# Designs tried in a protein design chat: VHH binders against L-malyl-CoA/beta-methylmalyl-CoA lyase (citE1). Part 39

Target 1, 346 residues: L-malyl-CoA/beta-methylmalyl-CoA lyase (citE1), of Haloarcula marismortui (q5v463)
Amino acid sequence: MTRLCRTFQTAPAAIPNDNSAKFLVSGLTSKGFQAPDWLVPDIEDGTAPSMKDEAVDNIIEHIPDHADDFAGDILPRVEWAYDDANARERGIEQVTRLAEAVGEELDGFVFPKVGRLDDVRDAAGVIADAERDAGLPEGTLEMAIILETAPGRSDLREICQYATDSRLSGLVFGPVDYTAELGGRTLDGERPRWDGLLEALSNETSAADIVAIGGPFDQLFHERAGVTYYNAEGYADQVAYEATIGIDGSWSLHPKQTEQANRIHMPTVEEMERDLHKIESFNEAKREGTGAVVVDGQMVDEATYKNFANTVKTVRAIDETHPAQTEAYYDDDLLARARDVELIFG
Key: E = the ipSAE of ESMFold2; O = the ipSAE of OpenDDE; V2 = 0.75 times the mean of E and O plus 0.25 times the DockQ between their complexes.

## First folded at step 25 (VHH; framework vhh_7nfr_2)

Design n3 (at its last look DockQ between E and O 0.02; V2 from the best seeds 0.00; counts 0 for: pae E 18.4 > 2, placed apart)
Fold by OpenDDE, look of step 25:
Structure n3 (fold): chain B 346 residues (1-346), chain A 120 residues (1-120)
Amino acid sequence: as target 1 above (346 residues)
Amino acid sequence: QVQLQESGGGLVQPGGSLRLSCAASGFTFSKYYMSWVRQAPGEGREWVSSISGSGGRTYYADSVKGRFTIARDNVKNTLYLLMDSLKSDDTAVYYCAKDSWSEFGLWDYWGQGTQVTVSS
């Protein structure tokens, strides 16, 4: 099953404050629906150039204190760029240091601005070397990449094919850098959503059984009565769209976003009721009869059944990682059914 | 209710100076980092400068270091941005932003913005 990632939350690993690790620690100690599936300590764009070392230090200092209590996955975003050797060198150092110091508590790394397949392989090699040198078992640390370059987009299929036998476990869209690289213009102030890319991303990652994550929401604020406020509705719409087209998770920068995305990317009560009913009915029918199974007037084959099963599997995954979320969202009976139902297929 | 209102923008020639102001209300002003963020047409938001609650710490983007000065008056609940040696690349809408959690890096509110145009 594809790794659970409803929320990709980046947290600046270091901010210019006396408590420079505040956002990192906040993420690490987040609870309930504010707990992301993936916490991404951000050494790259979320941290000032002068604070990169401090960012690494903060991760090293604070991850051990909180990693055991953090239910999700922790994947630092390191510096990297397919066309910047210096960035790559910095990234290598960061991966190496982090793997050595806290590799047992990390789940992987996020590499930004990756190029073509060869660059992705190079990045994977960096992790492999770091694991080896740190004395970690091979495959301990997974990799996610941010799809935000033209070369990366060109090799999207190949990169996803590579994922099948590699540590690559997720692709994240980076629309800002992507737009910039393509020379895109936002003449009316609105950035393109890149629907075609998102659909391709969804398809190729699904084919490879890895997670797809949408990019950050640019319109985080809306104007009302002369004041700009958090645009919850706009973000919700984006997340809903991503979910609709099969994107597994959404980018979050703020706990409010994380909460919204976690909620939107989990099955509704109605979906759960519907799909569980279908599964249970199918199971019963299968036990009683032979041949094609009709449930509620619908012929249910293996493929159709798997669609229902995916709902249950998703809920189980969430429940395993974040039982507080499922317990808050579903009633006891429904959740018990989800936990206990036999999945004949899937 | 948090309210931020920018002012002071305008048209200036390259090399000119402007002073932006932001009037803040609806929260304990002195407890929060405040920031200036700018957005040029077709571009994303760019962080410009931040100042700690007390005003004791200031931070600047590399693009504006040595030219811009962020300041605040906690008695007047006002944030300032003194912009010197303005360049054409400084043309943008400038927003006053309140940092979340009284810390730097994430903003939960900002104003309507004030247009700064640097042109000969």
Scores: ipSAE 0.000, ipTM 0.291, lowest interface PAE 11.3, mean pLDDT 89
Fold by ESMFold2, look of step 25:
Structure n3 (fold): chain B 346 residues (1-346), chain A 120 residues (1-120)
Amino acid sequence: as target 1 above (346 residues)
Amino acid sequence: QVQLQESGGGLVQPGGSLRLSCAASGFTFSKYYMSWVRQAPGEGREWVSSISGSGGRTYYADSVKGRFTIARDNVKNTLYLLMDSLKSDDTAVYYCAKDSWSEFGLWDYWGQGTQVTVSS
């Protein structure tokens, strides 16, 4: 069963505006392909230091009005840093307040700047304490972390192993702070993509059956000769690369990015037709007593079948959460086959 | 007034090659991503390829990757599509399209199209 997160959209929970909750509410009321799988009301870097209390107030005020109609998950990003006790103290207060006031409407929390495994355990303990104090069952609130420190990267395997039986359900890459901590350079305005880290992230999160999420693409608009335009192709290129190496989702800073990433992380019509055909052919052959069959020149056995099953599981997860998206993207016949096919090995 | 005019289409046998051109005027050509989009009979429009304003980035649909090459000449304000190893499935009207400044994947100006027919 696939945990769904094609898109991790951060939205400032407060901005200096007459309507300080503008972007939070825009995220909570998003529709169609602009609706993220994970909405992340951002108390941390997306909200000015002077407005973080207002950001918490905005989340408490607006979540109850919209959470029932928002199809995705809602996981605020709180303050945290493995090496800053004051940041951790503010994060503890934010988790405690939010769990008490709106914990039944939230799905979890995102912790930035985590350190080694012990720091991740400490963050999980903050959630556990807040659940208990709010009267919520243990495990109600999930945890995601941002892998953006050298100590965190050093413990990647251990952190993912811890995730196999804990509330930790996702790891997000934070390239800005990671590059800075390693002393990396931003030559020609281009930060390293960190392909080796992304491959390791994909591997270790897959072994733990949790989601991996790529880092933000902050060049939202390109300015040249006084003209500004949306950088659609730059973001699409990054998201496509992330998908090809098995990263489950992408960080979005804007509804246009969310729409692009949601679509790119969906199985294509061709992929679904191909994989359904192979599953259906194998199922028929299996009923006749063989465990392997050649379909379109490929041996299909239990191991290769699971690859095709992942396509169907992904579509089913999207369909369960966002049926309007799958109904718009796939024709009725194809979608019905995806919904109905038996997954003998899944 | 944006104007896009395609040329270079025609009838070709399977395995053949064609070079499409698109003359552009009425906008600063080098500022914009340009795309080729095609429409087969009875089908919606299908994106084929895109190229950045400088020519430094190119993108291709999987169905044409390795067979088609997009290029641009910013001195002559001309977009090109070199099509090799043509198949009957490539039969379509091919349009030159200018990307918009304001919306993802929205082509706001189109040429009149040039017909490519691949038949024995």
Scores: ipSAE 0.000, ipTM 0.101, lowest interface PAE 18.4, mean pLDDT 86
ESMFold2 (binder alone), look of step 25: mean pLDDT 84; pTM 0.848

Design n4 (from m4 with E103M Y109S; at its last look DockQ between E and O 0.12; V2 from the best seeds 0.00; counts 0 for: pae E 13.6 > 2, grease 27 > 24.2, SAP .697 > .668, placed apart)
Fold by OpenDDE, look of step 25:
Structure n4 (fold): chain B 346 residues (1-346), chain A 122 residues (1-122)
Amino acid sequence: as target 1 above (346 residues)
Amino acid sequence: QVQLQESGGGLVQPGGSLRLSCAASGFTFSKYYMSWVRQAPGEGREWVSSISGSGGRTYYADSVKGRFTIARDNVKNTLYLLMDSLKSDDTAVYYCAKDSWSMFGLWTSDYWGQGTQVTVSS
């Protein structure tokens, strides 16, 4: 089963105040719908160049205190760039230090600005070496990459094919850097959404059974009449679109986003009721031995059944990791059905 | 309102030393990282050094490591940059900056002073 990632929440590992780990700790201690599936301590763009070492130190200091209580996955985003040797060196050091100090409590690493397949392999090798040197079992640490370069986009299919037999578990879109790399222009103040890339991302990651994650929303806060407000509607629209085209998760920079994205990427009560009903009906029909299964006047084949099953699997995955979320979202009866129903296919 | 005022710049010969100061007001000085940045004519702004609120952590660009020392006095709300072994390439306007984090997950310096000119020439 594809790894659960409805929310990819980046948290600056170090911010420029006396409590530099504020957002890191906030993420680590998040609860309910504000708890992301993936917490990403951000050493790269979320942390100032002057604070990279402190960012690593903060992760080392605070992860042990909170990791056991954090239900989701923890994947630091390290420095990396396919065209910057210095960034790569810094990333290697960061991965190495973090693996040595807190590798048992991490779930993997996120590599930004990756190039072609060879660069992705190189990044994977960095993790492998770090595991080895840290005395961790092979495969302990997974990898996600940010698709935000032209070379990376060019090798998208090959990179996803590589994922099948590697530690690569997710691809994240980075539209800002991607746009910049392509020389894109914001003529009317609006950045391209890159629908073609997102569709390709959805397809290739699905083919490889890894997660696809959308890029950050850049209009999160608006000013109106001198008041800054959270653009909940705008973000919801983006997340909904991502969900519609098969993107598994959404980028979050704020707890409010995490909450929205977690909810939007969850099956609705209506979807659950519908799909569970279909599954249960199918199962019953199958037990009766009637051959072709007709549910509610429609023939249901294995492929169609799997679609319904995916809904249940998703809910089960969420329930296993975040029972507080499922218990808050679904009534007891519906949730019990989801937990107990037999899935013949899928 | 955040205010930063740099001073201490001037003309110095190669190998010489200068001490820059930045007077800060309008915020709790000791709670924030502070940075020095510089801009040479025709060049972009370059990060030079940063210091944590308490002063316990310092960071330097490779170009100035071993030559420059950043310090702060939280009682006087003053940031310092001690510059030794100055080179011609150090010629620039030096700015004091209050570091900040944007709501979009990007680190930035949101406030700068007017800058002080440092000229290293024989």
Scores: ipSAE 0.018, ipTM 0.349, lowest interface PAE 6.3, mean pLDDT 90
Fold by ESMFold2, look of step 25:
Structure n4 (fold): chain B 346 residues (1-346), chain A 122 residues (1-122)
Amino acid sequence: as target 1 above (346 residues)
Amino acid sequence: QVQLQESGGGLVQPGGSLRLSCAASGFTFSKYYMSWVRQAPGEGREWVSSISGSGGRTYYADSVKGRFTIARDNVKNTLYLLMDSLKSDDTAVYYCAKDSWSMFGLWTSDYWGQGTQVTVSS
């Protein structure tokens, strides 16, 4: 996959504070490795019920001031629920208002608590109607959904097939609401990891060439002897696990999480050196007309080449969006090789 | 520097009641939402309840609605949680927090109390 979303950072669009847009603006003005690939101004569960109208107002007020300087994508999370018509009505109003007022500055919307495919189609229709009403070109606004309901999981394959040629560009896992809807129990303080769901999510989104994003890590703090600490280790472990099973990005609830996930999802210098060497060696052998290539004891054919190419494609995607990050992370020579190497396959 | 100190926890039988308090200092208390969150053994933190600066609006997690009451005294700069009909599932360390903006806890708050233990023996 080439669509970049190492980090899906939700930020409350309104908080009960004299500066109610504080965290929205902090996200919009984020710098360096705290800049998420997707900023998600959160009207839904991140904003108190009494403040959702103010959240929409804050997005409308602040997006124009900052969007040109924000390198990533901006996708507000609106209200929605497959089994709650009132939530859907509020979500429709939110999408409509936002598309009209700031649709040219937004990249799309995130819909929580979707149901079966028909509900996903209905949500996509809300965006399509809002585009037309706002005079925006078709396809200006993309859609991501949160997979956190039993009906949604039941239709996962069908939903991803629909995504193949639609505005649906990403699926996000919501483990807390999913566990609750299934009537799941927490035993020994642990919810199931839902490994079967995560494998299916990685598989079906890869088949559709859209992004898969892991669920939030809500144990933000760790307590020892009455003192609370930020749980950096716990989040890093979850992000690493997500990366190893092919999940493209991680949900972040805080700039500290965003920095961790951005770095963990970057190929290491060692990985990039290794994979560039194999690509460059293969390319040289092909130019010289040799039919079989073994590099460092490994046969390199089209399939194994594509594995190495994925590393380079990932770095290129990050570099296109956040060149300051790649320039800080990799030395000049290594980055130049990643930018320049020909990818014959993949 | 913001300071929050919880008290009032203890051991209680199922069906019993407790009143938790949180003394706040270092900020203009009446201008901010305040929240209670809890952490059961081996679990992540769970948002319990929030109250507006004036006290005019209150919010509760479904798991505690009808049994718990959040309140504040803006003269004493104190937040309260009145807990009735306690169940074993309510056993947790309870924290108060400033500037809560998430129903699932204080993920964006830099200011938390040290917590008070509530144990419902069954």
Scores: ipSAE 0.000, ipTM 0.208, lowest interface PAE 13.6, mean pLDDT 85
ESMFold2 (binder alone), look of step 25: mean pLDDT 82; pTM 0.839

Design n5 (from m4 with T108R Y109S; at its last look DockQ between E and O 0.12; V2 from the best seeds 0.00; counts 0 for: pae E 12.4 > 2, placed apart)
Fold by OpenDDE, look of step 25:
Structure n5 (fold): chain B 346 residues (1-346), chain A 122 residues (1-122)
Amino acid sequence: as target 1 above (346 residues)
Amino acid sequence: QVQLQESGGGLVQPGGSLRLSCAASGFTFSKYYMSWVRQAPGEGREWVSSISGSGGRTYYADSVKGRFTIARDNVKNTLYLLMDSLKSDDTAVYYCAKDSWSEFGLWRSDYWGQGTQVTVSS
């Protein structure tokens, strides 16, 4: 079953102030709709080159205090690059240290700037070695990768095929680095959205039953007349687009984003009502007969049923991890139906 | 407005020592990590060293470890770089930088001074 990941929230593991773990702890202690499905302590681009060790230390220090209370998954983003041996060495060290110190509290690692399939395998091997050396059961730590290189894009299908029998559980788009690597240029102040890549990402990850996550939103903050404001509409549009093309989750850099993305990636009340009705009607019809089921004048086959079931499954997944979110979003009756309905298929 | 002013650069022979200073203003100095970066002619900007707000944590590039010492005086709002055993490869313009966290969750250096020239030559 595909993991739940509506929100991929990166939090700098170390920031350059007296409380360097401020954002890490904030993420770990987030509640309600501000709690991401995946919290990503960021040792890579979110942390200064000079502060990488401190970033690791912060994770080691604070994860044990908060991990039990954090409902989502915790996956540090480590240093890695398919074309930088030094970055890879640093990443290995980071994974090793973190696995040893707090591996029981982590859910996996995120590897950036991965190359082709062999590089992804190498990264997986790093985790495997770290598990072994830390005395963790095999497969304890999952892996997500950031698709942000030309070689990675070239091997997208193969990488996703690899996911079927590996610890790889998600692919995240990295448009900034991808654009740069391809020599892309900003046109009229905007970067390409890379719709073709996103569609491919959605397709290949779906085929492999792993999660697809969109890249960060670049226009999050604007300044007008000396005042900085949060671009909620712009981000919402991006998340909505991602959702429409089958991207499972969205990148978040800010609690406000997490809240928006969590909401947008949830089935609406209308969708839930509709789909639950369809499921319940189908179930009733099946109990009464052995033939084709007609619901609301339309024949419902197994495939169609599964689409409705997916809505319920998604809500159940969210409810299991974040009951406060579902309870806030759905009325008691609707939620009870979602919890209790029998899914004949799916 | 954030202001950084480097000083202390000069010409020195290999094996010599220099002490760079950076006067900071326009922000709460003690609350931020500070860094030294350098840029040699024709090269990109290279990170040299960083120090935490309190001064309790220091970081160095491998190329300068054991030779350079970063320090700060939070009362004087001054950042220092003690450079010992200087090499020709250390020749560069040295910049003081205020480390910052961007609104986008990315680390960046927002501000640097005009730099001070360090030349190591026989």
Scores: ipSAE 0.026, ipTM 0.468, lowest interface PAE 3.0, mean pLDDT 90
Fold by ESMFold2, look of step 25:
Structure n5 (fold): chain B 346 residues (1-346), chain A 122 residues (1-122)
Amino acid sequence: as target 1 above (346 residues)
Amino acid sequence: QVQLQESGGGLVQPGGSLRLSCAASGFTFSKYYMSWVRQAPGEGREWVSSISGSGGRTYYADSVKGRFTIARDNVKNTLYLLMDSLKSDDTAVYYCAKDSWSEFGLWRSDYWGQGTQVTVSS
């Protein structure tokens, strides 16, 4: 089945507030279209350096209270950097503590600032060691990495090839650190979009059958005449572009972004009606012994059928994880057809 | 008890510069985000800039980005705001605040200084 990752929502695991777990708990208790497919409790850049230990404590304290009711995946982002042994040391401790205390409730870890393939392999080894020490079955905890270094970009193909026999299940783009490492500049308030990297990311992750996730959009709000507005159009434009080039999911910094990206990554009602009609017509013709069918001027054969089946499989994956979202988005009859239709090919 | 004392405000011409300081005591200064917040006449409070406890991350409102620089000295327990290319719209009382803002959210601190007046006029 298609791995859900429409949204990769980071939430600081500690903030400088009497309720330091505020955003972590908000993510864990999210409802409706604000519920991300991947929640990323963020120990790394989202949490102040002086609060990293408190961030780990907050995850350990709050995950057991909420994980059973959270439908998506939970993958904390730990500290790591290919060129900083102290950061790697802290990340090893964070993975070890979290796997021991709450590893049964987590789905994996996100490693930032990875270097070349050997560094990625070392990070995977940290998870493997923590699994064994915690008594978890091998492969329980997955790995996602953030592609945000020049060495990581240089080894992108090799890293994705490694994923075919490893716990590495996703790559995420980090434009801020990538731009800084290459010596790029922000001109007139705009960071480079790095379209070439995004296209390579889509290509190499597809070849490895793992997921690609776009970078954050940190221009969350506008000011106009002294009034602050959410930047809905800017984020929507980025998510649409990512989808156009085959990026599987979008990074969210805020529940409003999660809601937008979740909706944009769903098949539309029109797409669903179209593709269900073609599937249903083909299935009926096949039962009558006809090998191919023309539907609305298009011949439907096995290869074409699989394209329509992908739409249904996507909706089924969303429906299995977040039935409240599909039930709100599609009418009852359409959703029932999507749930029930036989997928002969696909 | 937390104490914050701003200084360095004054009257300045458009295009001029000022440096604000905030002396902090009563808490472990290096462990907390610090912020500058301003209040123009007849307006609500507006977040201006924030800096992490170590000084490693800085954040700016769009209205001041590229013109203002936040800094801290954790040995002297002092927060700074260097303001360049000042405009009439920057006229406000500027407050030093503990824990006023983070990268991922807006919130208000209960701990504020007395404020220092910045007036930009021809």
Scores: ipSAE 0.000, ipTM 0.193, lowest interface PAE 12.4, mean pLDDT 85
ESMFold2 (binder alone), look of step 25: mean pLDDT 82; pTM 0.844

Design n6 (from m4 with S50Y T108K Y109S; at its last look DockQ between E and O 0.07; V2 from the best seeds 0.00; counts 0 for: pae E 11.1 > 2, grease 24.4 > 24.2, placed apart)
Fold by OpenDDE, look of step 25:
Structure n6 (fold): chain B 346 residues (1-346), chain A 122 residues (1-122)
Amino acid sequence: as target 1 above (346 residues)
Amino acid sequence: QVQLQESGGGLVQPGGSLRLSCAASGFTFSKYYMSWVRQAPGEGREWVSYISGSGGRTYYADSVKGRFTIARDNVKNTLYLLMDSLKSDDTAVYYCAKDSWSEFGLWKSDYWGQGTQVTVSS
């Protein structure tokens, strides 16, 4: 089953404040709908170049205090670049140090700016070596990569095929770096959304049964008359679009985003009611008959059933990780049905 | 409003020393990391050094390690850069900056002052 990731929340592991771990700890202690499925302590772009060591230190210091209470997955984003040997060296050191110190409490690593398949394999090897050296069981730490380079895009299919037998569990779109690498231009203040890439990402990751995550929203805040406003509507639209094309999760930089994305990427009450009804009806019909099952006047085959089942499975996954979210979103009866219904297929 | 004012620059011979100061106002100085950056003519801005709010953590660019020392006085709201063993390549306008975290999760050095010219020449 595909790993649950509705929200990919990056939190700077170190900020230029006396309380440099403020956002890291905030993420680690987040609750309710503000708790992301994936918390990503960010050592890369979210941390100043001079603060990388401090970022690693902060992760080492604070993860042990909070990891047990954090329901989601923790995956630090390390430094990496397919075309920068120094960045790769730094990333190796970061992965190694983190695996040794707190590997038992991490769920994996995120690698940015990956190149072609060979580069992805190299990154995976870094994790493997770190696990070994840290005395962790093989496969303890998973890997996600940020798709934000031309070579990576070129090898998208191959990279996803590689995921089937590897620790690769997710691909995240990085539109900013991607645009820059392609020499794209921001005309009239709008950056390309790269719909074609997103669709390809959705398809290839689905084929490989790994998660696809959208890139960060670039218009999150607007300033008007000296007041900064959170663009909730704009972000919601992006997340909704991602959801509609099969992207599993969305990038979050702020707790408000996490809350929105978590809500948008989970089945609505209406969807749950509909699909549970279909499943229950199907199950009943199947028990009574030996042939084709008709529900509400329509023939339901196994494939169609699986679509309904996916809704329930998603809710169960969320419920298992974040029961506070499902309990807040669904009434007791509906949630009980979701928990208890037999899934014949899927 | 954040205000930063650099001082202490000047002309010095190779091997010489300078002490730069940055007077800060408009924010709680002790709560923020501060940076020195420099820009040589025709070059981009280069990070030089960085210090935590309490002063407990310091960082240096490789080019200045062992020669420069960053310090701060939180009572006087002043940032310092002690520059020893100066080289011609150190010639630049030096800026102090209040580091910031953008709403988009990116770290930036912002709110730099007008800068102070450091010229190392024989």
Scores: ipSAE 0.021, ipTM 0.386, lowest interface PAE 4.8, mean pLDDT 90
Fold by ESMFold2, look of step 25:
Structure n6 (fold): chain B 346 residues (1-346), chain A 122 residues (1-122)
Amino acid sequence: as target 1 above (346 residues)
Amino acid sequence: QVQLQESGGGLVQPGGSLRLSCAASGFTFSKYYMSWVRQAPGEGREWVSYISGSGGRTYYADSVKGRFTIARDNVKNTLYLLMDSLKSDDTAVYYCAKDSWSEFGLWKSDYWGQGTQVTVSS
């Protein structure tokens, strides 16, 4: 709830272009609502096999130039696979190089295709070893994993329990590899939605107080009657559903997706007005010695109050990281109330 | 299985023209973006152009705008790249790819052809 990640934006760390770092730098210099909360320089599936070494070089070269000005977190996605020792070997080298060269500017790493809990512990150990070798304080580099394998799904509860007091701070859903590993079918090019997995992910990550992030939406453009345009409605529908079931953030493949997800995961002006009014009314009633009050036909007690407090906490987390966004989205007096109101219960 | 086979490369003088073709099979061709990517000797891959499944949307790298034209024939399951006003800098192996590797890096292709060599001699 308080770990801000409305958006998990992957950006290829190298592309076939004279400026191979183009998308990495675009992410690092993103502005306004196109700035993701988590930027994920992608060495793995976003970078061609022949360019993985260049991807690492690009991160090392460009992160120091931009990290101080980037408000969000930066977590490269390295190579890894529970069932591929060569992928793990390349991932270890990538984590080691990045931690040594730019570990003070990075916030952590994303590990794809993890297996059961033991594989997750092994990945965390790679980060711990790289921290020590680079002379970084313990816990400097966090870990997120992509839940996209059958063994990973089988151990979801155990992995989240492990996360409670470890560097593992987020779980991300990967529907493409998950569908393929289960032997699922992509009928007519459309993958299953996996609502049951998303609900389990929300449940288990909430129990561990870590971040849950939904999978990518790869239908970026809408084709109808021979005309193509950005598929704003399709992505918005997926992000809204994810928010409804308690997924904290959404995967973005495009700055337009990042802008949509950032906004959808913000409380609306109406929600904030409503919830602030109920908090303020309860606080006044509490000063007069009552533990519950009816506001606009709704009973407000300690349990109900916590729901309204979540709205304010969310806005405060966004405001701390991206004050320009909250100042643009909310009028001055509404934002001041959100910043200042006393949260008696959380 | 997805199969992509490029053809139409060759040797050409500067200012010349060439047409590349890519025969596609193993998937519903009209449902997917298709792209051209090139790799010059000793350099990384450069994304060239992509086209939507219907053919209604096209995009070109700045280095080829106005000289290259991407097209597709969804009846023949064939992708084309018409190259005009060729320069020595266009010398590369050209690859056909399923889905697009867009300029924004939002989409990558897991399937590539074998490539066809284009050589522009001065």
Scores: ipSAE 0.000, ipTM 0.190, lowest interface PAE 11.1, mean pLDDT 85
ESMFold2 (binder alone), look of step 25: mean pLDDT 82; pTM 0.828

